# Designs tried in a protein design chat: VH-VL binders against b7kms5. Part 178

Target 1, 80 residues: b7kms5
Amino acid sequence: DTFETVRNTIRIESEVDESLRQLCHEERITKETWLEAAYLYLCEKPEELAQVIQLAQERLSQRKAIADYKRAKTMQERFL
Short names: E, the ipSAE of ESMFold2; O, the ipSAE of OpenDDE; V2, 0.75 times the mean of E and O plus 0.25 times the DockQ between their complexes.

## First folded at step 10 (VH-VL)

Design gz22 (framework fv_miptenalimab)
Fold by ESMFold2-Fast, scan of step 10:
Structure gz22 (fold): chain C 80 residues (1-80), chain A 124 residues (1-124), chain B 107 residues (1-107)
Amino acid sequence: as target 1 above (80 residues)
Amino acid sequence: QVTLVESGGGVVQPGRSLRLSCAFSGFSLSTRGVSVGWIRQAPGKGLEWVAHIDFDDDKRYSPSLKSRFTISRDNSKNTLYLQMNSLRAEDTAVYFCARTSFYDSLGLRYFDLWGQGTTVTVSS
Amino acid sequence: DIQMTQSPSFLSASVGDRVSITCQASQGIRSYLAWYQQKPGKAPKLLIYAASTLQSGVPDRFSGSGSGTDFTLTISSLQPEDFATYYCQQLYSYPWTFGQGTKLEIK
């Protein structure tokens, strides 16, 4: 009947957020309900879930690489 | 399906200026994580890094060239530029445009894609 | 600036030979080293990054080793298409610098 909810803070890429906001506006849904629906849908489709997890792993690796690059770049600047 | 095509090379007199262009197809210069730059090679000699520009517009130059050369990009034209001022005979070289990406957990770059080069000859 | 020195500058070999090219940095660069192959009139091609990691699409006869100041590129069984000039590059500190090159020619 009633849902207990939790408040989460997440950071996503600006372009992805803009695209998602537009989709939600066009379809008259919220980011929160879209995220819930997407996760529940994928849980029913293990092959597709595996592909999404792979994409997520790739995106996480890219973010880590960018963070590592910025740190290494700052370190090089200190010793130039 | 990614290509880099340099242009703008030619024969110029010492003290003159040249602007080189590099047109990118198959990826956007505004793509997060992409860095692009210039490497040159004098006739019969090895490779020399000239300059690069990162996706966040951070620019780096070879110390010997930074006062005379300027790197820039135009995202709307997907084109990288190298403005070369006060040209000297020592600047005679093939100029390659090249791309890097974030390759590993160390976050440093390697030149994974190169254009065919454009020839600059500085001659009196 | 970090100076990169390759040895030998010229190497003559036959198809099927095992060949090694060395690269020495004037100071420690960890594993921030790449190897490139360049054929006459062509742009360089990335072979190896992070001293020992093969770029996708590069044949497994190529291998890299080393860390710190001493690095080696090895071709386990030389093929006709491998006759080219090879360059190492350090990307540890600005300015980025290349070795002078090693020209590999057929006997």
Scores: ipSAE 0.000, ipTM 0.619, lowest interface PAE 16.9, mean pLDDT 85

Design gz23 (framework fv_miptenalimab; at its last look DockQ between E and O 0.05; V2 from the best seeds 0.00; counts 0 for: pae E 16.8 > 2, placed apart)
Fold by OpenDDE, look of step 11:
Structure gz23 (fold): chain C 80 residues (1-80), chain A 124 residues (1-124), chain B 107 residues (1-107)
Amino acid sequence: as target 1 above (80 residues)
Amino acid sequence: QVTLVESGGGVVQPGRSLRLSCAFSGFSLSTRGVSVGWIRQAPGKGLEWVAHIDYDDEKRYSPSLKSRFTISRDNSKNTLYLQMNSLRAEDTAVYFCARTSFYDSLGLRYFDLWGQGTTVTVSS
Amino acid sequence: DIQMTQSPSFLSASVGDRVSITCQASQGIRSYLAWYQQKPGKAPKLLIYAASTLQSGVPDRFSGSGSGTDFTLTISSLQPEDFATYYCQQLYSYPWTFGQGTKLEIK
């Protein structure tokens, strides 16, 4: 068995990122290992995983809406 | 100016299927950022979200209804649909179609426009 | 799923009264909450979104407050047209869920 890592660039909501950063600091872990651990944990918890997926789906939709809002606002500012 | 008009309701026996329609006017279903959906209300009861669809054809369902209900749209007709299969008595309700407003900094999609509703009665 | 519990289920009040309706979420939903008004035989009407933002066209006697799990809809001075059923809705997670409703009746 070999241990290889893949470099990822992820964007996290600022409030969540700050809270997570503080937690990771306090627990002497990293956001990366937190994400890994959280996923692995949830893989063994189908009910909890389902709840997380539902939340994640909503958050994705919110990100889309926010992006659209920002685009619309930018356009409005350009033409008005 | 903007109107939502539901149709297709009626009385149907359990196990049967029914398709509801919602005709939109005053705006296009394909408008970026716009989501539309269905909310139902059983007689004398509260509101229950059923499903919604956004401009990217992303569909979301109430988990309890996902296996039997299908939301779709026809942009050419500017019409939203709800295909209801294997209908049950508990599906008896007024079915509202609604549009979501999405332009805020939080990305909220709240229902700011509603149709008058169409009544579905499932009974033997 | 997130459960929304409104209180009270029924409320009797008089014109001119200040009334408050509460909505409690089974878990934190930040400010992802909306309030609707529904009159008999009519579709719901959006009143408040984002917990405290007044929808355009809604009288300013309506206000919303709260975050996290506890939210309140307040009508500062009841008008005759305000007697209706009110619902809260969370938009924090799927499935979107509504409170059971609060029927505001004339005393």
Scores: ipSAE 0.424, ipTM 0.862, lowest interface PAE 1.3, mean pLDDT 92
Fold by ESMFold2-Fast, scan of step 10:
Structure gz23 (fold): chain C 80 residues (1-80), chain A 124 residues (1-124), chain B 107 residues (1-107)
Amino acid sequence: as target 1 above (80 residues)
Amino acid sequence: QVTLVESGGGVVQPGRSLRLSCAFSGFSLSTRGVSVGWIRQAPGKGLEWVAHIDYDDEKRYSPSLKSRFTISRDNSKNTLYLQMNSLRAEDTAVYFCARTSFYDSLGLRYFDLWGQGTTVTVSS
Amino acid sequence: DIQMTQSPSFLSASVGDRVSITCQASQGIRSYLAWYQQKPGKAPKLLIYAASTLQSGVPDRFSGSGSGTDFTLTISSLQPEDFATYYCQQLYSYPWTFGQGTKLEIK
């Protein structure tokens, strides 16, 4: 039998998704199992987990900055 | 015109605390998209990022400094602070205040405006 | 942490020379790199962001190139005011890190 699972809807950068999709195809695994394996592996490696968290924090800050940039650009276009 | 002016530096003994200030004029620290922070430079050495805080009060620290240093701001005074505790000889440096700005659609935040720095010397 | 290594650490050149300074990241950072110029006793100034985009007000003799792990800052036809220390910075991941610096001195 399979594990009990939950469905997640996640939006990620298209370039990342394309690379991950190619990796999964080449290695004969799925995105779901890659995500589970990556998390489980990192939970046993605190120093590497900390590095991943730092990258995630930077990417979250970048997403916020992009939203701010788009908002500013819209205001410029609106007011000419 | 925008200016950043650091203050609060000086000579302190190891184990003591010091609070640095950075006064901003010409823009508000609560301006959307603005982050402000601290970069330090030890005598004869290179640049080291210390911490920054953005308009939404999101704080980020160098992992080696997070336990001893606290970044904060007071929007009413338009001033950025760095509280430095348990100071060590290796904290001796010029501390620069800087603003990060988003100039492109990639969301990268680079230090586009800097103060002149304030010197902290930790010596017995 | 991502290590940024600059080469050379010291460079002697003459006015009018074309010089290049390199910066290598210990892992891929895309184009998430900035270059700064610092003169003695002064604060750093942003020269280039996103690896190759020139900051407003910076002379066009400055240019940046590269992506991934290898980056280059080029100054064509050096001017007297260009003698300074140059730093690269990665913005790919926290903690943000800088190269050790390249000191450009007059020959």
Scores: ipSAE 0.546, ipTM 0.884, lowest interface PAE 1.8, mean pLDDT 90
Fold by ESMFold2, look of step 11:
Parts: structure tokens; C-alpha cells; sequence
Structure gz23 (fold): chain C 80 residues (1-80), chain A 124 residues (1-124), chain B 107 residues (1-107)
């Protein structure tokens, strides 16, 4: 294999990561190749890509809301 | 308890119409990743997938039935429907409603919950 | 359409026997295959999904194997309650077709 690669780290929800690891094990692929294939596949499907982006935006918003709640709760509990 | 209960079957003459219902209890049809559909089984024969509707209202049909059958749902009643028009003798079967999940832990769809079926008999 | 062909259509066996039922797809479906058990007068019950993963509550005497086009359901030691009709189904592409069924009866 002569493909150039970039080293990165990502955080994934534990249940999603468990599911993805099981899929990759079953299909005898790696998470990296799955991510690459999924993105390349969706590049040619604008409507489906838009759906994935919307879901990603919803998940990002959920993560931000949880983080904001935890910060606010910590400040409140410090005063209690 | 999660249940699927079909109704609306009966004996009808060829060329007539019939609407089947499937009432869901214990989960919501509007739940993200939930999808539901119809499978039928003619007397003494195997299973045949009929139609499927997912949580965002995307519909799929068996190609031979698409012109005559319409799947739909009413989320406020938590009920799935199958409108069957221009019925033929070959449509005689037990009709099951069944559930799959999208976006499960493996990202796969399989019919994991089935109703008891309702019988449609098309005869003169 | 992807055609699913089961073999055998009919199988006679005794309690305690090991039996296998095969399912062949007319083109590759990866591991997008399910196995169902159906007893007379009842709805099908999911046994195996993703070709080889047991559904919750299914006894471990059931196992599934295969990928691509060739799949096998195995029952390692038949019990009286296992005599039923078994169906495979592909859910790789629409329409989601079933095999014709395998009826497993007491010899």
C-alpha cells in the first residue's frame, strides 16, 4: 500500500463506537477504511450527504447543549 | 410490552379494495430509526415482502404491487395502513405487519417484531 | 431482484441430530441476511441477523455462517421445539426477498 495517510484522533460516543467496531470486525475492515469509503461514497450523492450532514449537525448541537448544561450545573453547585 | 395487531382482513371479490390496519403499542412510529412494513404469505407458500415505510415517511414497494398497493401511516394513532386496490385471487394471503430498526448498534435492518397476521381472501 | 435459493426444501431429522440449511443469493449481499423460524399458524420469529449474530433469547444451538452469496443455518442438537419452517431473507437491496423456505420435520 502506497497511500499517504494523516494521523488524527476523534471522539465517538461509546455505543456508536462499539457498533462500528463490531461492523468492521464482521466485515474484516478497519474503522479508517470504513470512514474513507463512507465519505467517498456520499460525495457522489448530494441528497444523502445532506441527510448525513443534518444528522451530524443535530448530534453536534446535542453535544454542545450537554456540555453547556454541565458547565452551568457545576457553577450552580459551587454556590450551593 | 410491545405489540403489533393487524386488522381489516376478510373475504372480498376480485377487483374490490381493502384497507388493512396495524396498531402499535409500546413504541412510537415517529421514533427515529423505526421502520415498519407488510409481509404476506399465501396459503401453503412462503413469505413475500410487500412494502415498507420508515420514520421519515420514505416508502418502498414490491415492484409487482406498487401500482395497486399504498402504504401509509398515522403517527397520532400509532397505526400503519396498507391500501390494496384492484384485488386479485393471487393476493389471497395472511398479511403480517412487522418492524425493523434503522441505526441500530450494527446499522442493519431485520424484521425483529411481527404481528399475528390478518387474513385476506379474494374469491368470487 | 436478488433471488434467494434455500436447500433443502424439506428435511426430515430426529431429536438430537445436527442439521444444516443453506441459502444462496443470486448476487453478493455481503452479510445482510436474516434467518427466521415459523411454526404452523404463527408469525415468523427472527433467529439470526447479519448472517451470524444470534437474536436475543435464541438458544445457542442455533448458529449462522457465510457471507457474499452462500449462507448456512446450523442447529447443533435438534430439540422437539425446533421442528418448523425456516426462511432466509436478504435485506441488501429492494425488494427484500425471502428464500422459499425449508420445512424441518420429525423423522
Amino acid sequence: as target 1 above (80 residues)
Amino acid sequence: QVTLVESGGGVVQPGRSLRLSCAFSGFSLSTRGVSVGWIRQAPGKGLEWVAHIDYDDEKRYSPSLKSRFTISRDNSKNTLYLQMNSLRAEDTAVYFCARTSFYDSLGLRYFDLWGQGTTVTVSS
Amino acid sequence: DIQMTQSPSFLSASVGDRVSITCQASQGIRSYLAWYQQKPGKAPKLLIYAASTLQSGVPDRFSGSGSGTDFTLTISSLQPEDFATYYCQQLYSYPWTFGQGTKLEIK
Scores: ipSAE 0.000, ipTM 0.604, lowest interface PAE 16.8, mean pLDDT 84
ESMFold2 (binder alone), look of step 11: mean pLDDT 90; pTM 0.932
ESMFold2-Fast, scan of step 13: ipSAE 0.523; ipTM 0.881

Design gz24 (framework fv_miptenalimab)
Fold by ESMFold2-Fast, scan of step 10:
Structure gz24 (fold): chain C 80 residues (1-80), chain A 124 residues (1-124), chain B 107 residues (1-107)
Amino acid sequence: as target 1 above (80 residues)
Amino acid sequence: QVTLVESGGGVVQPGRSLRLSCAFSGFSLSTRGVSVGWIRQAPGKGLEWVAHIDYDDDKRYSPSLKSRFTISRDNSKNTLYLQMNSLRAEDTAVYFCARTSFYDSLALRYFDLWGQGTTVTVSS
Amino acid sequence: DIQMTQSPSFLSASVGDRVSITCQASQGIRSYLAWYQQKPGKAPKLLIYAASTLQSGVPDRFSGSGSGTDFTLTISSLQPEDFATYYCQQLYSYPWTFGQGTKLEIK
C-alpha cells in the first residue's frame, strides 16, 4: 500500500564510498536501492550471507585494532 | 517489537455470523513475503488450521470450512479478518492468528508468531 | 489430506528424564515439519522448524530429527517448565495439518 522509507546516516570508509558511487553511476541506480537489493539478495543465500557477516566482523576488528593502537601511542607519547 | 492481537470473539447463537479481527504491530501486512492465517482450537482438543492469505492475495482454506468462512485483510489498517457465517456448535474454539513468511528459506515457512487468541462460543 | 499421527498421546515422566515424542506423516513431507509447545491457556510457541532446526531462544535440550514420514522430538533432560502439550505440523501440502498432540505430564 504505501512506499515508506526511513532516512539513515551511516559512516563508511571513503575508498569504499567512492567505489560504490562509481558503480551506482555506471549502472544507473542509487546507493539506497543497491543497499536494499544487496541485503534482500543475501537474506535468501544463507552461505553467502555468512561470508558477508564474516567479512564485516573482520573489518570491525581491524577498525578496533587501529583505534586501540592510536590510543596506546597517544598515551605513551604523553608520558615521554 | 512485533505483536498480534485478536478481537471479535464472543457468545453467538447457531446460524449467526461473526467477524474476527487480528491487529498487527511492528511489521506491515502490505510487505512482500508476509503471509498470515487463522488456527483454531476447540476446548480440550488439538490445533486445526482454518485459513491462510498470502502476500499475493492467494487464499487457502480448510476444505470443511471454505463454504462458510472468508479470510481477508485490510493493508491500510494492518488488520487480518475472518468472516464466519452459518456458525455451528462445532465452531466453538479459541481462534489464533499467526504469521508465516514466504522467503525461499525453510526457516520462514512456519508459524513463528502467534496472537493470544480470541474465544468464540456457539451456543443456543 | 496428509494425516499426522503422534505417539504417545500421553507421556508421564520425571524431571531429569530423557523423553522422545514421535510424529508420523501418512505420506512423504520431506523436512516440512514444525514442532510447537503449548501450555494451558497460552498460544503455541514454535520450538523447531525444518524438522531439525531449533528456533532462536529455545533451550538446547530440545532437538528434532527425521525426514520424509517419521519424525522425533527429543528433550534430553526434562525441566519443570517442559510439562506441556506438544504438536507437530506439516506445511508441505494444503490443507496444513497438525498431529493430535502429546501431553507430557508429571509421573
Scores: ipSAE 0.000, ipTM 0.576, lowest interface PAE 23.4, mean pLDDT 84

Design gz25 (framework fv_miptenalimab)
Fold by ESMFold2-Fast, scan of step 10:
Structure gz25 (fold): chain C 80 residues (1-80), chain A 124 residues (1-124), chain B 107 residues (1-107)
Amino acid sequence: as target 1 above (80 residues)
Amino acid sequence: QVTLVESGGGVVQPGRSLRLSCAFSGFSLSTRGVSVGWIRQAPGKGLEWVAHIDYDDDKRYSPSLKSRFTISRDNSKNTLYLQMNSLRAEDTAVYFCARTSFYDSLGLRYFDLWGQGTTVTVSS
Amino acid sequence: DIQMTQSPSFLSASVGDRVSITCQASQGIRSYLAWYQQKPGKAPKLLIYAASTLQSGVPDRFSGSGSGTDFTLTISSLQPEDFATYYCQQLRSYPWTFGQGTKLEIK
């Protein structure tokens, strides 16, 4: 009858967060309702959902590689 | 210096399975930032990415092959595997293993080292 | 999937010639492109990454340019060892895709 919610803590890239904040302010919605709506919409669009998952996989891979690069540089400069 | 050696190829009938191996020397598959994978090339054709696996066991596949192929590794033997199930004539190719290393600040990894390949022929 | 199209598919040239091979992506890939060289019976070798950065040990007669959808690999003065098949690869999106290849043969 009513929405039961869970609280999640997530970390997103600062540039993405800034853009999403602007969108939410302009459209008078919240980040949480945008996330819910986006997911529900994409679940009804299998081809578009696949595209979004592909982009998410790319971004995750890039974040991991950047973190690995930074760690390697730190070890080379400070410990090697 | 650094060597990648594929093995396990051969002639196999359609519908059967085959496991390819790639032995690495000169670096560890558990090294942070290392990613290794498989690229294939059909006779007279171009290159096709098959799958890769990162040092932390994150696996990625070509969508058309994901249901039939499985990538894995054994860090203690410094060896990469490709398990190929339900083989088809179109899987006939030279299978290369390759390493990706981190080269730029964008976090992209390029195939900087390749093995010489192992040939898989699927025929009836 | 992002389609990579190379032109020409076949190129005939002489030692000392300047040659260019083009690669076109079906959608924007920024600078997320690599070039590989493959000699008959051998594995590919990385030549250029990030569209324009030379891999260590690659002669400076090789250069890459372009961004977005249009890319070029240039060899400023062909040497005998440069006759090979060349492939571009995009790294913008999974699945990673290669061009069909350009076979560079002696005239």
Scores: ipSAE 0.000, ipTM 0.654, lowest interface PAE 13.7, mean pLDDT 86

Design gz3 (framework fv_miptenalimab)
Fold by ESMFold2-Fast, scan of step 10:
Structure gz3 (fold): chain C 80 residues (1-80), chain A 124 residues (1-124), chain B 107 residues (1-107)
Amino acid sequence: as target 1 above (80 residues)
Amino acid sequence: QVTLVESGGGVVQPGRSLRLSCAFSGFSLSTRGVSVGWIRQAPGKGLEWVAHIDYDDDKRYSPSLKSRFTISRDNSKNTLYLQMNSLRAEDTAVYFCARTSFYDSLGLRYFDLWGQGTTVTVSS
Amino acid sequence: DIQMTQSPSFLSASVGDRVSITCQASQGIRSYLAWYQQKPGKAPKLLIYAASTLQSGVPDRFSGSGSGTDFTLTISSLQPEDFATYYCQQHYSYPWTFGQGTKLEIK
């Protein structure tokens, strides 16, 4: 029953992280095992997996829009 | 050895109802991660998914059939059912029951075991 | 709905030939594709799932490849028992959909 693990670093929104930490604390699980379980569960439910991918695409688009806005604002204030 | 045996097919008039059964042996329909369902094939045509039911009673239907067909199971009899109401000529087909495998880490819904099929003919 | 389109609809070949059947999805389905073989009067039999994983008991002359929208089923050396109709199916998103089928006939 041995398996290999990999170490990675992920940047997520503070609000989401706080909510996930609370859930993990209440249920006595770790973020690592929650991530593994969530992915495995969603892979068992293809229609739900598709919805999660859609949400991920939307969140990525929002982050890009925010970054573009911030970049434009800095350009206006410093470089005319 | 796992076997699936369909029954309940026959000739019925349009507008009538028919219930198909599929008896499973060699595995339990209540097994976590197991999904079972129905696929049909009209004469000379291809395969069309009808409905499935998961071990946790989550039911999914082909959008065109959802209003007329109901999938159910009896775990104590290890039997899957398809209740077909308001039958139409276009429902004429061989109806196969099949097990969907999604208990691996990829969550895949492929049909790994099939019954021999039961024929439903809707004609006046 | 995800539309699955197979090509060709009919294929004529000889024993010993290498044959390929293609399947295209109307949108990306990752590797969530299965292939089935159906002989006249019989139920379909699973050959391949997850685009390239061979089902236990299926001869190794069958192979699958592809991801996203374009997939191929290959039979490396056609045998007499391989003359059948072949179907692809996406198992990525509800509703589950099949291709129209490819009938493989002996020359």
Scores: ipSAE 0.000, ipTM 0.603, lowest interface PAE 16.7, mean pLDDT 84

Design gz4 (framework fv_miptenalimab)
Fold by ESMFold2-Fast, scan of step 10:
Structure gz4 (fold): chain C 80 residues (1-80), chain A 124 residues (1-124), chain B 107 residues (1-107)
Amino acid sequence: as target 1 above (80 residues)
Amino acid sequence: QVTLVESGGGVVQPGRSLRLSCAFSGFSLSTRGVSVGWIRQAPGKGLEWVAHIDYDDDKRYSPSLKSRFTISRDNSKNTLYLQMNSLRAEDTAVYFCARTSFYDSLGFRYFDLWGQGTTVTVSS
Amino acid sequence: DIQMTQSPSFLSASVGDRVSITCQASQGIRSYLAWYQQKPGKAPKLLIYAASTLQSGVPDRFSGSGSGTDFTLTISSLQPEDFATYYCQQLYSYPWTFGQGTKLEIK
């Protein structure tokens, strides 16, 4: 083995994880190798990488909006 | 030896068509990570990207040229083509064929090999 | 489209001088920038890719720096063969675009 690897822990949406897990099982690959291959492929195609970054920004914005809403709701319930 | 050699340039009247060829040796366009394309330069002006084609046949064009120009290849002849239709005076330029290559695992692109160019003159 | 603007468009210098040429992108392009040298009547030659990586065979007096929107090509000690036109190019987003060029002439 010539590869130097690192172990990372990430949190992703459960439905995305389930879909990726199913893909990996059917294609007989691992999440680690899929992630590496996907990133390397996108680095070779900057236009497609830009589209993926846009999607990532949109998803991040959605998570922030949900977090902001939950915080506001908690404050409203507390302020009685 | 790795080379790119352009041909097919010449003097042509406005509204006509012309096909440029680029003969390449020492590499295969079907090899993952390899792409070849066209860059042009009008007399006394700067460089303008025209089009390129990837190992997986993904074709990209300058938006202003997409309706008139078509990029294609024949891997069996190691030749790249640029079909230019409805030629205009502003298409007068030296047309370079160039290869992009990848380095390391991050896949950065850059034009590492260039042909010497073929001259296209559009005049009445 | 991403616009690439070089500064200056014309530069006059002497052998032995240190010169710098800048390139600005109208939006972020990370490190997807290359620098080329073109001599009269010749095809361009790659000098630097990935903003700061020197191409094999290019003299070490050439260096590149920057990321995002602002980039610089530096020649630490001009040699007679360095008088040429220099171009930057972004390869981040289609269409790929070049700067207008910087012509480096002997003073």
Scores: ipSAE 0.005, ipTM 0.648, lowest interface PAE 13.9, mean pLDDT 86

Design gz5 (framework fv_miptenalimab)
Fold by ESMFold2-Fast, scan of step 10:
Structure gz5 (fold): chain C 80 residues (1-80), chain A 124 residues (1-124), chain B 107 residues (1-107)
Amino acid sequence: as target 1 above (80 residues)
Amino acid sequence: QVTLVESGGGVVQPGRSLRLSCAFSGFSLSTRGVSVGWIRQAPGKGLEWVAHIDYDDDKRYSPSLKSRFTISRDNSKNTLYLQMNSLRAEDTAVYFCARTSFYDSLGYRYFDLWGQGTTVTVSS
Amino acid sequence: DIQMTQSPSFLSASVGDRVSITCQASQGIRSYLAWYQQKPGKAPKLLIYAASTLQSGVPDRFSGSGSGTDFTLTISSLQPEDFATYYCQQLYSYPWTFGQGTKLEIK
């Protein structure tokens, strides 16, 4: 009847969020259920899961690079 | 002035090992946001990405090569290495070292600086 | 792995011509695409990154367009020094992959 759930806060790229919200609206599902379904589906598909992990690793590296760039520019702007 | 200079190439028999070096000047491999790697090109063929290492030692490899090749660096010498084991005829190529840019506002990666290349010939 | 296919593999043109070469990804890569120029015996040189951003020092006759799966490199008025091999690369997902190359030759 009822399931135990946890509340998570995650930050994702704005463009991705906009696209996902549109998909959820059109298909009459929620972001929560899409995330659950996507993860469960990929856990049964080891080769696809590996591809997703590699994409996630690159996106993590890009986020790190953006953070590094912002930090460097803030310091440079302060000192000219 | 920023330069990349590869060395260590040569003629080697199948099954042997070879270590390539790339000396960097004008920037530090330990600099936050710096990322360097190897791209190879077989005679008359296109470019193939081999391996990559970030300033924080995060390493990525071409899946077909990761069992035989190891990327590493020595920050004190400002030098990048590629250890190549169990060499095969199909490893014959010019090996370029290259830097990827991390210092842009959107985090897009691209190879903005390349060495001249060092030739590896695997021949029986 | 994401496969990158360039078209044409060989292109013959004259100085002053407008030429375009295309690059197709086997799956969507957003704007994570770079273009390189390689002359015989030399290392590749970055021309364009993020699909459409011109690298500093590259002549403005070079331009890039596209997103997702279809990308185009255009040279608006071909110069003698532009005869070279051109490669696209996706940097969207590991392993990073290149197109097979397009060789631009004098007609």
Scores: ipSAE 0.020, ipTM 0.764, lowest interface PAE 7.1, mean pLDDT 88

Design gz6 (framework fv_miptenalimab)
Fold by ESMFold2-Fast, scan of step 10:
Structure gz6 (fold): chain C 80 residues (1-80), chain A 124 residues (1-124), chain B 107 residues (1-107)
Amino acid sequence: as target 1 above (80 residues)
Amino acid sequence: QVTLVESGGGVVQPGRSLRLSCAFSGFSLSTRGVSVGWIRQAPGKGLEWVAHIDYDDDKRYSPSLKSRFTISRDNSKNTLYLQMNSLRAEDTAVYFCARTSFYDSLGIRYFDLWGQGTTVTVSS
Amino acid sequence: DIQMTQSPSFLSASVGDRVSITCQASQGIRSYLAWYQQKPGKAPKLLIYAASTLQSGVPDRFSGSGSGTDFTLTISSLQPEDFATYYCQQLYSYPWTFGQGTKLEIK
C-alpha cells in the first residue's frame, strides 16, 4: 500500500541543503524519507531528541538575529 | 565607551534568594540584535553559561538552572537582572554579565564585552 | 550537552615560544567556536570567533584553526602578557558550553 502523505514547503540554510543533497545522493535516499526517518528515530530517543530541540532553538534565534541585522544594515546603506 | 557593571553579590545562606544587577552604558538593551546574559565561574573552576535574554525578550537558560534562576531586564534603566532562588553551595561563583555579538554573514555568536563580575558566596 | 575538552590543561612555556592549545567537541559544531583569554581576577577577553576570525584589537600572533570537532589556538611568539588561562566555547547548540581551560604559565 501507498502511505497517505501531505505536501510541505520548508526553507533551510543553503549549506545544510547542499550537505543533505550530497548525503541523499550517496545513500540513494530522498530528502523526504530522510526527514521522516530522522524524526521517527529521534522520537524513540528522548535524550537525543532534547539535544536536537536545543539546536533548533539556537538556530531559530540565529536566523532572527541575522534577518534583523541585514534589514537594518540595508536600510542604513540605502538611506544614509 | 561601552561598560557593563555587575552588582548585588555577597554572602548568603543556603536556601535564600539573591538578585544580581548589571548596568549597561554605551548601548541600549532594546537595540535589535542585542543579546545579554550571565556566565559564572566557581573558585578555581572554568566558565559556565547561565542564561541570556535578547532585545525581544526571548530568554534561554542552562537546563540545570532554569527552575531556580530567572533572567529579566529593565530597558528604562538599561539594566539586566538575574534572580537566583533556592541557592546552594554549588552556586558559589563570580557572576559575569556579558554582551553577545555575531558575525552577520555566518550568524556565529560570541561574547565580545564582559563586566568585571560580582562574587556570590553561599555558605552556612 | 556538548562536552568541550581542552588539551593540555596546563602548559609551561618561555617568551618567544610557539604554543598550541587544542579543543575537542564531543560532536560536530561546524565553526561555532570562540576562544577567550582570562587573567587572574579579571573577566575573560574574546580572542577569536567563528573558529578562525581574529577579534579587532587582538595581536596577530594569535590564530585559530579547525572545524567540526577539532580546534586549535596558536600563539606564534609568546609575549609576557600572554600568560593566562585560555577557554574555548561552543555556540552551536544550547546549552552553550566551555572547555575546562588551559593555564599557560612561564617556564
Scores: ipSAE 0.225, ipTM 0.822, lowest interface PAE 4.4, mean pLDDT 89

